# VH-VL binders against UPF0178 protein Jann_2168: the designs that were tried, part 6

Target 1, 156 residues: UPF0178 protein Jann_2168, of Jannaschia sp. (q28qc7)
Amino acid sequence: MTDETRQGRLILIDGDACPVKEEIYTCAYRHKIPVRLVAASYLRHPDHPLITMVMAGDAFDAADDVIAEAAAPGTLVVTGDILLAERCLEAGSVVLNHKGGAYTANSIGAQVATRAIMADIRAGLDGQGIGGQKPFSKADRSAFSNALETALRRLK

## First folded at step 26 (VH-VL)

Design ac3 (from ab1 with heavy chain G33A, light chain A55Y)
Fold by ESMFold2, last read:
Structure ac3 (fold): chain C 156 residues (1-156), chain A 124 residues (1-124), chain B 107 residues (1-107)
Amino acid sequence: as target 1 above (156 residues)
Amino acid sequence: QVQLVQSGAEVKKPGASVKVSCKASGYKFTYYAMNWVRQAPGQGLEWMGWINTYTGRPKYADDFKGRVTMTTDTSTSTAYMELRSLRSDDTAVYYCAREGRGYLWGEDYYFDYWGQGTLVTVSS
Amino acid sequence: EIVMTQSPATLSVSPGERATLSCKASQSVSSNVVWYQQKPGQAPRLLIYGASTRYKGIPARFSGSGSGTEFTLTISSLQSEDFAVYYCQQYNNWPYTFGQGTKLEIK
């Protein structure tokens, strides 16, 4: 590793169902930040010195445990799992979801409260479509890339 | 680790009520909705209702409206389901089930953690 | 409400073979379908959500497909632990509804 790749910054990817891996890799190459792709089993990834694949095994939540144990100030975690996000925020990481939503330890409670109130609105939508993610769009990828760039500039 | 631990089996007479508890641990109780699902012996799964654990507001399946009350106690991280005016065809295993991803990121409303089930037997 | 119909009711297969389970919705549910596995005396176990996304810790031999009204769960190279009842569920509309189940049994 070079001195730049050892600045203590690290990107941790929750690899299960992550749609923005390529956006993460591209940004990591430019900033020379190491990336750990963590999943239960092997995922296809670039052969590049900055990219490390970590296979956590099939034990329940093993990948989450690997990520949470590595989380620290100077790390950025990409995940779609709020329980993992909470653990990482408590460890001092910055957390992004797949659409570029950024979360901090001091703001996540209010953000959950807002979403919980909106869940009551969803409960009132009898006879209407209530489920499913909107398809992941080109705009979502751009929003994520911008949020990632911003978050990396602020790390530590 | 996330756990949902339900109260023990119950034997009831027709016309009585039953209240099943579901104690959650290993996560923030108010961050995830709770569902109740029952299964009669040898039969499939039937959704009974959903409760917003943050606001305390429930939504009931039509077949159970007027007979069911779902509540929470956030100080003990416990959800409750009370079924009144029991009939013999209410004999079933009753499950609590957590709605995955939580309120913050929930757009897929799958049930990722389930309680162990509570057998309620209604017989005269 | 949306009726979920599973077929076949019972599927007899040998270990190592492929099993294909079908689930049909009475109206479009987009891709908003879940698959659960249930063994006797146990709570259901989440396998697949969003019609095709494996839940964490679920082996790669489980795969899901479909959109709209037709959905399939495929189990490649069946293991002894895979013999169970399988349920589909939609979450597109209230109320959430389940199929009646497909029992996968050893031949």
Scores: ipSAE 0.515, ipTM 0.817, lowest interface PAE 1.3, mean pLDDT 88
Fold by ESMFold2, last read:
Structure ac3 (fold): chain C 156 residues (1-156), chain A 124 residues (1-124), chain B 107 residues (1-107)
Amino acid sequence: as target 1 above (156 residues)
Amino acid sequence: QVQLVQSGAEVKKPGASVKVSCKASGYKFTYYAMNWVRQAPGQGLEWMGWINTYTGRPKYADDFKGRVTMTTDTSTSTAYMELRSLRSDDTAVYYCAREGRGYLWGEDYYFDYWGQGTLVTVSS
Amino acid sequence: EIVMTQSPATLSVSPGERATLSCKASQSVSSNVVWYQQKPGQAPRLLIYGASTRYKGIPARFSGSGSGTEFTLTISSLQSEDFAVYYCQQYNNWPYTFGQGTKLEIK
């Protein structure tokens, strides 16, 4: 059975630095949706019929190109890369970041603009801690899992 | 693909100014902050400043405040760094570097793409 | 400003061996540390961010660890292309600061 035979839905994972792979796999098993894990080189993953590892090679941005070429209506892309997210949205995918943020082609510019203005606030924080994500928390995992469930329910 | 192309090497006299350009391609210029970093011959890396490419607002390292101006031209996707009142110890390779997670996801302020570097030699 | 101190200044090792590079911050930077590799005549290349997260396309033989004030870059099974200068950088506070570099050379 091919990874597109169940209703044409497909999850594409940008595998580099993805902290929520297990959450994606669990959801994919429940919904019987194929998953394509894409990275420059091999990543350890479950031996399961729904999970396919795609090694894109060491060419610059090769993994991003593989994901963007596969992106289409009916696909869901998980990535932390804003440029890849934009390409996938233009191709008709739903995009989630690792903390459950959902993005659309029409809204991503405004979302970036808001965060760019917040970057000016950060620039004014002399003598204070300015960097660093909080540790990826149990709440972040739950938020991602909920967003993924919602996105898959709406996926056509 | 993402690329940062800097202007060519320059030779200047003490007291002069230099303006280095950094032209970006392959991404949305206003989605990512730009940093300037220099490296004196045989030495390590020194952060000079940061510019918000969306708002145009810079932040300068204290050592350069008063001598440096960082600007952008969003119509050409180009960042500029001007260093004034040059001294011989300003001889260095000057790099532009993109902050890699962009404004949308930026909490890790690493530099993923760097320009090729511009050698500025200040000779008296 | 936060001073990043790297040690050793030069590390001589043979291909196939392991290299361990240290970086110490003058105050806590949480896990907000980056590692770069730089070869002569080239711009720095990003390896590790967040102290321990490999950047996309970076081979698994590169690993980072640490938090607070002490950080380590480990390169397992050194390849010939790994002999270069390595810099740590913190991004916890303005200004961003770099360590002075560790030169990794063939023993």
Scores: ipSAE 0.592, ipTM 0.846, lowest interface PAE 1.0, mean pLDDT 88
Fold by OpenDDE, last read:
Structure ac3 (fold): chain C 156 residues (1-156), chain A 124 residues (1-124), chain B 107 residues (1-107)
Amino acid sequence: as target 1 above (156 residues)
Amino acid sequence: QVQLVQSGAEVKKPGASVKVSCKASGYKFTYYAMNWVRQAPGQGLEWMGWINTYTGRPKYADDFKGRVTMTTDTSTSTAYMELRSLRSDDTAVYYCAREGRGYLWGEDYYFDYWGQGTLVTVSS
Amino acid sequence: EIVMTQSPATLSVSPGERATLSCKASQSVSSNVVWYQQKPGQAPRLLIYGASTRYKGIPARFSGSGSGTEFTLTISSLQSEDFAVYYCQQYNNWPYTFGQGTKLEIK
């Protein structure tokens, strides 16, 4: 059989805390891009040639290190960790959060500033506190899927 | 790697004040909020307050409001918690704990990294 | 404030067996619940967040479930190192509040 995998591209999933793995798999199939799921221990994943898993172990930041070491131009990383995101961006990866937010090395600082102010609002320092966040919604999943599609189309 | 290192044990008299430090390393200090949690001997965990390490603005639990001050020094990546008018029932291990997602990701406000704890003993 | 109530206060289970710990909130906290493990002389260790998401580096035998007011931490097959005190915490409302803890001991 002919390998139809697009060469030079790779999706890296920070697997232990990723709520959108299924969306990633689906999109990866369409684009014929391999996916590497990285987690501390084994996670159930599709038995598919494009999907591989790396068990990093239980050491602190073991999974993050594995992902960061694999990060390079042509890779897309899905993570909810700022430090990992920064490491991957520095390596030349495209980085998405689980809601489809895309970051660049230059944009993180500015976004953190904005979000930090919002945190004060959440804490009710300027009025009534907002409290906790809503669970991950279908709308969030859709937003991520759209962002992922866009990112993969641009991934070189 | 991420580390939170707190100042050493303190012994105080009632009415005195104590200031505990929490030095952070291995990450960008101003990207994650810091919490303070205490634990009396043989008791459970009690949330004391939260501080925005970026803006420097704190939020305190009502039980401590007026008696606690949380501050940060971004130049040294250190969070401080000062508790005034100490009472015997303030005897506890005090922890600093980082909010794990940071400001950027939000949504889940778990405490992923903790200091080793600082025992504060208040006795006459 | 939201009161988090854990049960039982003490749970005795044999190694290799399943342990189920409960946490109830006085009002809905959605899925904004965290579970911590604490061993004597140590700081708490994050296990589960968002009620059901296992934190990185946490063994697969730990799992969380629930939403609203009822939450459960499950350890599928207890290991010797799992005997400790477990706390639930809500971050849905200010102030953050913890349960009183469940002590998991060897039967």
Scores: ipSAE 0.626, ipTM 0.924, lowest interface PAE 0.5, mean pLDDT 92
Fold by OpenDDE, look of step 26:
Structure ac3 (fold): chain C 156 residues (1-156), chain A 124 residues (1-124), chain B 107 residues (1-107)
Amino acid sequence: as target 1 above (156 residues)
Amino acid sequence: QVQLVQSGAEVKKPGASVKVSCKASGYKFTYYAMNWVRQAPGQGLEWMGWINTYTGRPKYADDFKGRVTMTTDTSTSTAYMELRSLRSDDTAVYYCAREGRGYLWGEDYYFDYWGQGTLVTVSS
Amino acid sequence: EIVMTQSPATLSVSPGERATLSCKASQSVSSNVVWYQQKPGQAPRLLIYGASTRYKGIPARFSGSGSGTEFTLTISSLQSEDFAVYYCQQYNNWPYTFGQGTKLEIK
């Protein structure tokens, strides 16, 4: 570990299409936990001592690699990418998706299985709309905030 | 890093079959569906089908049903596409393409990683 | 199947200028549209998904907009490496379908 922040609590945000950044910042302030936003390009973020951003560049998986490299026990990663989530779990991080669902070493397999089953169901739906993310709802935000709060309390 | 490496170019006679392979690496193979897309010379892209790499269940475009078979070998992280009863208009570059966001319902289904393509030439 | 129609077939634009590419769906596909870039001899590269979300690693000069049946890919300031063929694709319904492509060439 070369990053001193890896010795403490740290929230890592996969900045690519993260709908809950504001919720993360708010919670981070309450808990006085530093946040590292990682994305390929610059993203607007609060000018706050606890908030930093890393621009990973345009290379494939650059941002993911940066996040995975920073992942360690004591870190919390927020990502919707199951692959990245798994990498971070292996590194010892706590991982949340945007809706507050937790990835764990014990649950990720079951989650993948469920996803696979859902995919087959989707594949069977001819002539119907099968795609598209539903707008991120207020309920989703609330669920995430609650999950984040819980996770950060446990991260101590 | 994610890579999809396809088998080499093929030359086939009409009526023959071709089986193209796509070896995936750099990620958990069964976590992402695999698509097959072809492109005739100078033409656009045509979706051929989709395969659930976890369950092995395929979804074929109607134009290819009965003529195409998609399979996977999870032990080698390899997807296969077999096209039978080849005809001249099957001449194309065939691509495997990973579906970027897992399997979830209500997700965005984009092809984030592509193989380098396999040229299949069908000629008498 | 849903037919995706791109226009124009060929777009000639000078470097540094703005390029606007259109994609129309034969029926509503919500925002379930992807844009790809393809250069000669290469596989397509993902640019935009969900009609307007830029994929990771894609330069900020690329943007997508639209919903329903009308979609647009915009390149704000064309770079030399941006001259290529661009495809839209819908993933709202099976089967997935692509537009016929727009060739963006240097003016």
Scores: ipSAE 0.646, ipTM 0.900, lowest interface PAE 0.6, mean pLDDT 92

## First folded at step 27 (VH-VL; from ac3 with light chain W94Y Y96W)

Design ad1
Fold by OpenDDE, fold request of step 28:
Structure ad1 (fold): chain C 156 residues (1-156), chain A 124 residues (1-124), chain B 107 residues (1-107)
Amino acid sequence: as target 1 above (156 residues)
Amino acid sequence: QVQLVQSGAEVKKPGASVKVSCKASGYKFTYYAMNWVRQAPGQGLEWMGWINTYTGRPKYADDFKGRVTMTTDTSTSTAYMELRSLRSDDTAVYYCAREGRGYLWGEDYYFDYWGQGTLVTVSS
Amino acid sequence: EIVMTQSPATLSVSPGERATLSCKASQSVSSNVVWYQQKPGQAPRLLIYGASTRYKGIPARFSGSGSGTEFTLTISSLQSEDFAVYYCQQYNNYPWTFGQGTKLEIK
């Protein structure tokens, strides 16, 4: 088969609750890197040879297991789940969150520590509307796209 | 696989204290906050508070302040909830529940994994 | 505290039919609403968060909608295992509060 795709690289999307799928597809096309969308059930996705989808089923953590098992050096995983991120890092993947933040094996512990400390501050904001995530902003999308571009350029 | 296993059912007299344990496995215990939720027989769910498993700092619902203590033992990946000065209306199934996102400011706060529940019966 | 009110208290629906459950907040909670399913003798199971996002492993027949003070959980085609009690919960303001629940029973 004559294929312009870059062999040995793969983007894995944790498809459940991923707000940046379109940005991933766009960037993947530019870099000619295949994308594997993983979710419990079918999600609408572009009909493109670089884009494939795996339906993991309704079993608990099924999608996470599929992603973690596919994680390896040369793969980039996009997920907002810290536990999944850790599993993928251990497997040698590059991991980005939805806002473009990168997890590394050496940094994930420190990041969690910082977040935990900040959570105590949050706890002190009693009665204030601090709950929930703000809508994913254009700035967030831009930040992610930039981070993704950088990551894919470095992905071997 | 993530699992939360709670201690067994308790029967207490009014004025007594109860301490329920919740042992976590299948993930890094200190990466996720632990919440406690109770449910009186035939009633809805009531949030009691949460504990930062990393720092050990708890936050209690106002209704339980002064009467509840949440603690953790990181060496055994176990969360504890002690409720003192028990009353008859404290009779309920008590659940530990992991907060689904690991300590993220501004993230969604949901409970993705639950213990099997611990029935605490308070009767004279 | 923010009061979450669910309706109806009991909903009788036949298998294969559509079920619509309502949850109303006493004040705006943005999209910070979670839906849980609970079967007898079991702990609640997370279904939806952020008002409209399905949790991992949740069947596509479950969907959530709404913002502000009005929220809806919809089951497009009821399966036998879907008959249970459903709770909404807000996480906009402390303390976190739950609705009183809607019992979905077989017609």
Scores: ipSAE 0.643, ipTM 0.891, lowest interface PAE 0.5, mean pLDDT 92
Fold by OpenDDE, fold request of step 28:
Structure ad1 (fold): chain C 156 residues (1-156), chain A 124 residues (1-124), chain B 107 residues (1-107)
Amino acid sequence: as target 1 above (156 residues)
Amino acid sequence: QVQLVQSGAEVKKPGASVKVSCKASGYKFTYYAMNWVRQAPGQGLEWMGWINTYTGRPKYADDFKGRVTMTTDTSTSTAYMELRSLRSDDTAVYYCAREGRGYLWGEDYYFDYWGQGTLVTVSS
Amino acid sequence: EIVMTQSPATLSVSPGERATLSCKASQSVSSNVVWYQQKPGQAPRLLIYGASTRYKGIPARFSGSGSGTEFTLTISSLQSEDFAVYYCQQYNNYPWTFGQGTKLEIK
């Protein structure tokens, strides 16, 4: 019997507040890459051999620690947390945010800087909150899916 | 891992100034904004403003403009909040609270980590 | 400023029962609402953000819902450690504002 999954690759999902889990699963199936969903408590997920879940518990940063500890070359992490992203990058992972933006070890600092500067600009323009939420659109999902596909093709 | 440790309680007279410190650890200080929130005894929470830890630029609530100054020392990962011209109604526990998303626009903005609070008592 | 009004001021519920806390905004804040829990002598703890997203490490019994001006925090089955004061907060417009809080106490 031959394992149809590509050995050595793994998708790690920061499961808490991940809006693109379905897109991840779909792409994972196509590429036959295992997915590890990490969250504080149980989350509904497909009953599929490629999909596993780790419940990290209720401690602060427990899920982050689990993800960071699993992070390694050959892993792809999906998270919206910059700190977690940085930890995973340091471990050698590929990291995508929910909109398909990629962090790299060389670019993460610059990206944060840009965000910080933009935050000041926005704060000075009007009374709009810095954390104003933009609805997650189909375009965002598409962008993520495309980015994920590209990332997985490059993932070794 | 992430910790915000604030300076100790202060007792001040009306008209005086107080400067509260908040030392951050366990993360890159400049990656996340720092907010200040106060709570009068038995009362709710009041947002005072935030400071961009990367640029040093603050955003103050209008109620505190002119009386508050937020600063940072990136070398020590410490945020400071100075409140001047203190009044009795400034008596409160003052919290530093980290913005949890790292300046992400189009996402959410929340306080994920808080200091233990600093009681500032203003009395004649 | 946007006024956040919580109700009721005090909610008495028995352990194991469902608790529903309301938060109303004076104007639309989209889904930009956060819920915090605060116990005596402690700093607030983040529970929900984006109106309905449970923060990491928060038990599944906590859930948030709503958009625009009406928001709800629900605790499906109250545990002894859940009795505390709960605050909603909007981050849609400056200044960021909190509700006055709902005290959840044991019935």
Scores: ipSAE 0.695, ipTM 0.908, lowest interface PAE 0.5, mean pLDDT 92
Fold by ESMFold2, last read:
Structure ad1 (fold): chain C 156 residues (1-156), chain A 124 residues (1-124), chain B 107 residues (1-107)
Amino acid sequence: as target 1 above (156 residues)
Amino acid sequence: QVQLVQSGAEVKKPGASVKVSCKASGYKFTYYAMNWVRQAPGQGLEWMGWINTYTGRPKYADDFKGRVTMTTDTSTSTAYMELRSLRSDDTAVYYCAREGRGYLWGEDYYFDYWGQGTLVTVSS
Amino acid sequence: EIVMTQSPATLSVSPGERATLSCKASQSVSSNVVWYQQKPGQAPRLLIYGASTRYKGIPARFSGSGSGTEFTLTISSLQSEDFAVYYCQQYNNYPWTFGQGTKLEIK
């Protein structure tokens, strides 16, 4: 039996709108950790023994339910969805967002509170072009890769 | 599992007020802004404003300033919209709608969960 | 405020065919556009945000495109449940505004 098998380490990707799949695969190959890519429909992915594609189907939130049911100690979840992140943290997973932000059950509430206050400030700025996400940058990719390495070294 | 349940239909006379409730469940109420949108019979959708469910501070559309009050009760996960000085052209279905990115993760102001709607009829 | 203009007002199409719905903004809204579906007596249902990103659980036959002032919702291989009214919304500037809707009907 390998150490991987006895510990059951697993990376779960929320595949909908995930911009860092290649960074995850590269890191997973290095650490020999299986990856489960979960989405409603098929997503292009490498043909590799470590990579498994799970098509959850068209039911509302089916992909999130698949991920949350698989979440456990020894898993790492990559998602940009707050609700899914909270479910996975409650199940004992490590959770990263796409920009390398790591979350614990204790830290996420304070981070949300800060952002809620900033939302009031933005609403008071009635200027042109307040909507929309900033583009995903090369620096964001590097930050994510570094955070993923750190998180995987501590995963057990 | 996310659900927004609104109070029942109301019939009002011109000059009266109406207060619509929206009870949220299945998520952390203070993590997501709540919007109010109305739809007159046979017509499209009109944004009325939103309330910051963490701070309690609203932002109103200009057409409603002075007539609308949006509030929350975080202990019951309930948002409220009160529209005063009702006119016949305020007859509409009023919806609450959650902003889907939440405060933490985005500035995309789309509405992913909607209440079932509350019909308010204003007639003399 | 930004006016969102949808066309056509009504589109009659047979099941199994493709429908193309248009939404035009009175000024640039970047890619800050949402598409909703609404059936009679129901609340709107979110389909697409950011002009082209499908919301989770939305079938792949729905796709969105556009940037700036012109946006398109395409529904490939129409199903019977797809006949409804469709609205676009912008979220570039307050106030958030919606188009007047396009009614998609069986021909």
Scores: ipSAE 0.482, ipTM 0.811, lowest interface PAE 1.5, mean pLDDT 87
Fold by ESMFold2, fold request of step 28:
Structure ad1 (fold): chain C 156 residues (1-156), chain A 124 residues (1-124), chain B 107 residues (1-107)
Amino acid sequence: as target 1 above (156 residues)
Amino acid sequence: QVQLVQSGAEVKKPGASVKVSCKASGYKFTYYAMNWVRQAPGQGLEWMGWINTYTGRPKYADDFKGRVTMTTDTSTSTAYMELRSLRSDDTAVYYCAREGRGYLWGEDYYFDYWGQGTLVTVSS
Amino acid sequence: EIVMTQSPATLSVSPGERATLSCKASQSVSSNVVWYQQKPGQAPRLLIYGASTRYKGIPARFSGSGSGTEFTLTISSLQSEDFAVYYCQQYNNYPWTFGQGTKLEIK
């Protein structure tokens, strides 16, 4: 862990395919919480003292390793990757998905179980279009912003 | 790190069965579906089906339904694929492949980790 | 069942050049397409999903585009390690289906 991770709150963004960066930045400015945007290569971001861009490079899982090594109590990780989410939860982070779903080590098992049963139901839809994610909506953006605010107020 | 290790190559006679194992490590086995894909020599990839590693329920591609059985042993984090009534045109490399989204994170059905492959040769 | 047709079957290009590989679906698959790379004796390697999203650790010279029935993988500034067979896969409908592959070889 860095000294800042042990002594203060930190937001870690899995920058690959994150649709809510602006919402994170706005919340971070309000709460004066540093943000580390992590990706394989450069991503556009605000020129602001709270925002740090970390380019992890093209090595396999390099960005995930950077995030997981920084994860600790007092950190909040935004990611859509369940493997990364599990590593961060084991390190003591709170994890949010892009639609405002919040995960803790205590809750994730039951959530996976429900989704595994839904996968069986989808398998019964032979020859029908089941693939792909729903488009990210304005309602999803609002739900995320509310969940982020709630999670940050509890983050200590 | 995530790793899928398959059982070794097999030589079988027509009419026999083969059971290929796929041992998973580096992740929670019951969080991700396991798919089976084969590749005949000099040919492309053919999806055979998947096994729900949480419920144990399989889904088979129509061409294999009736000849294939997919199972898991969650205590050893191992998936199995058994193909029965082997024919010479079943000669192929058989892969296990993990669905990268897992059950929790959506419906993008791409395969991010693959086993090393198991060559099954069916000959007289 | 959705048929994925790749073209050309073989593409001969020199290092440093751009390669463009095509994949056509027999019906709309939205953006539900994956690209894999496979070298001799190896398992497929995931490059791109959702038609255009690079998987983690994949170099920026790989890019994908397309929607509906027509999809393209582009490799800018080819390197020696990029010579391999490339497969597309759709995940719109069961069963999941793959194209027959495009072999990218040194001219």
Scores: ipSAE 0.560, ipTM 0.838, lowest interface PAE 1.2, mean pLDDT 88

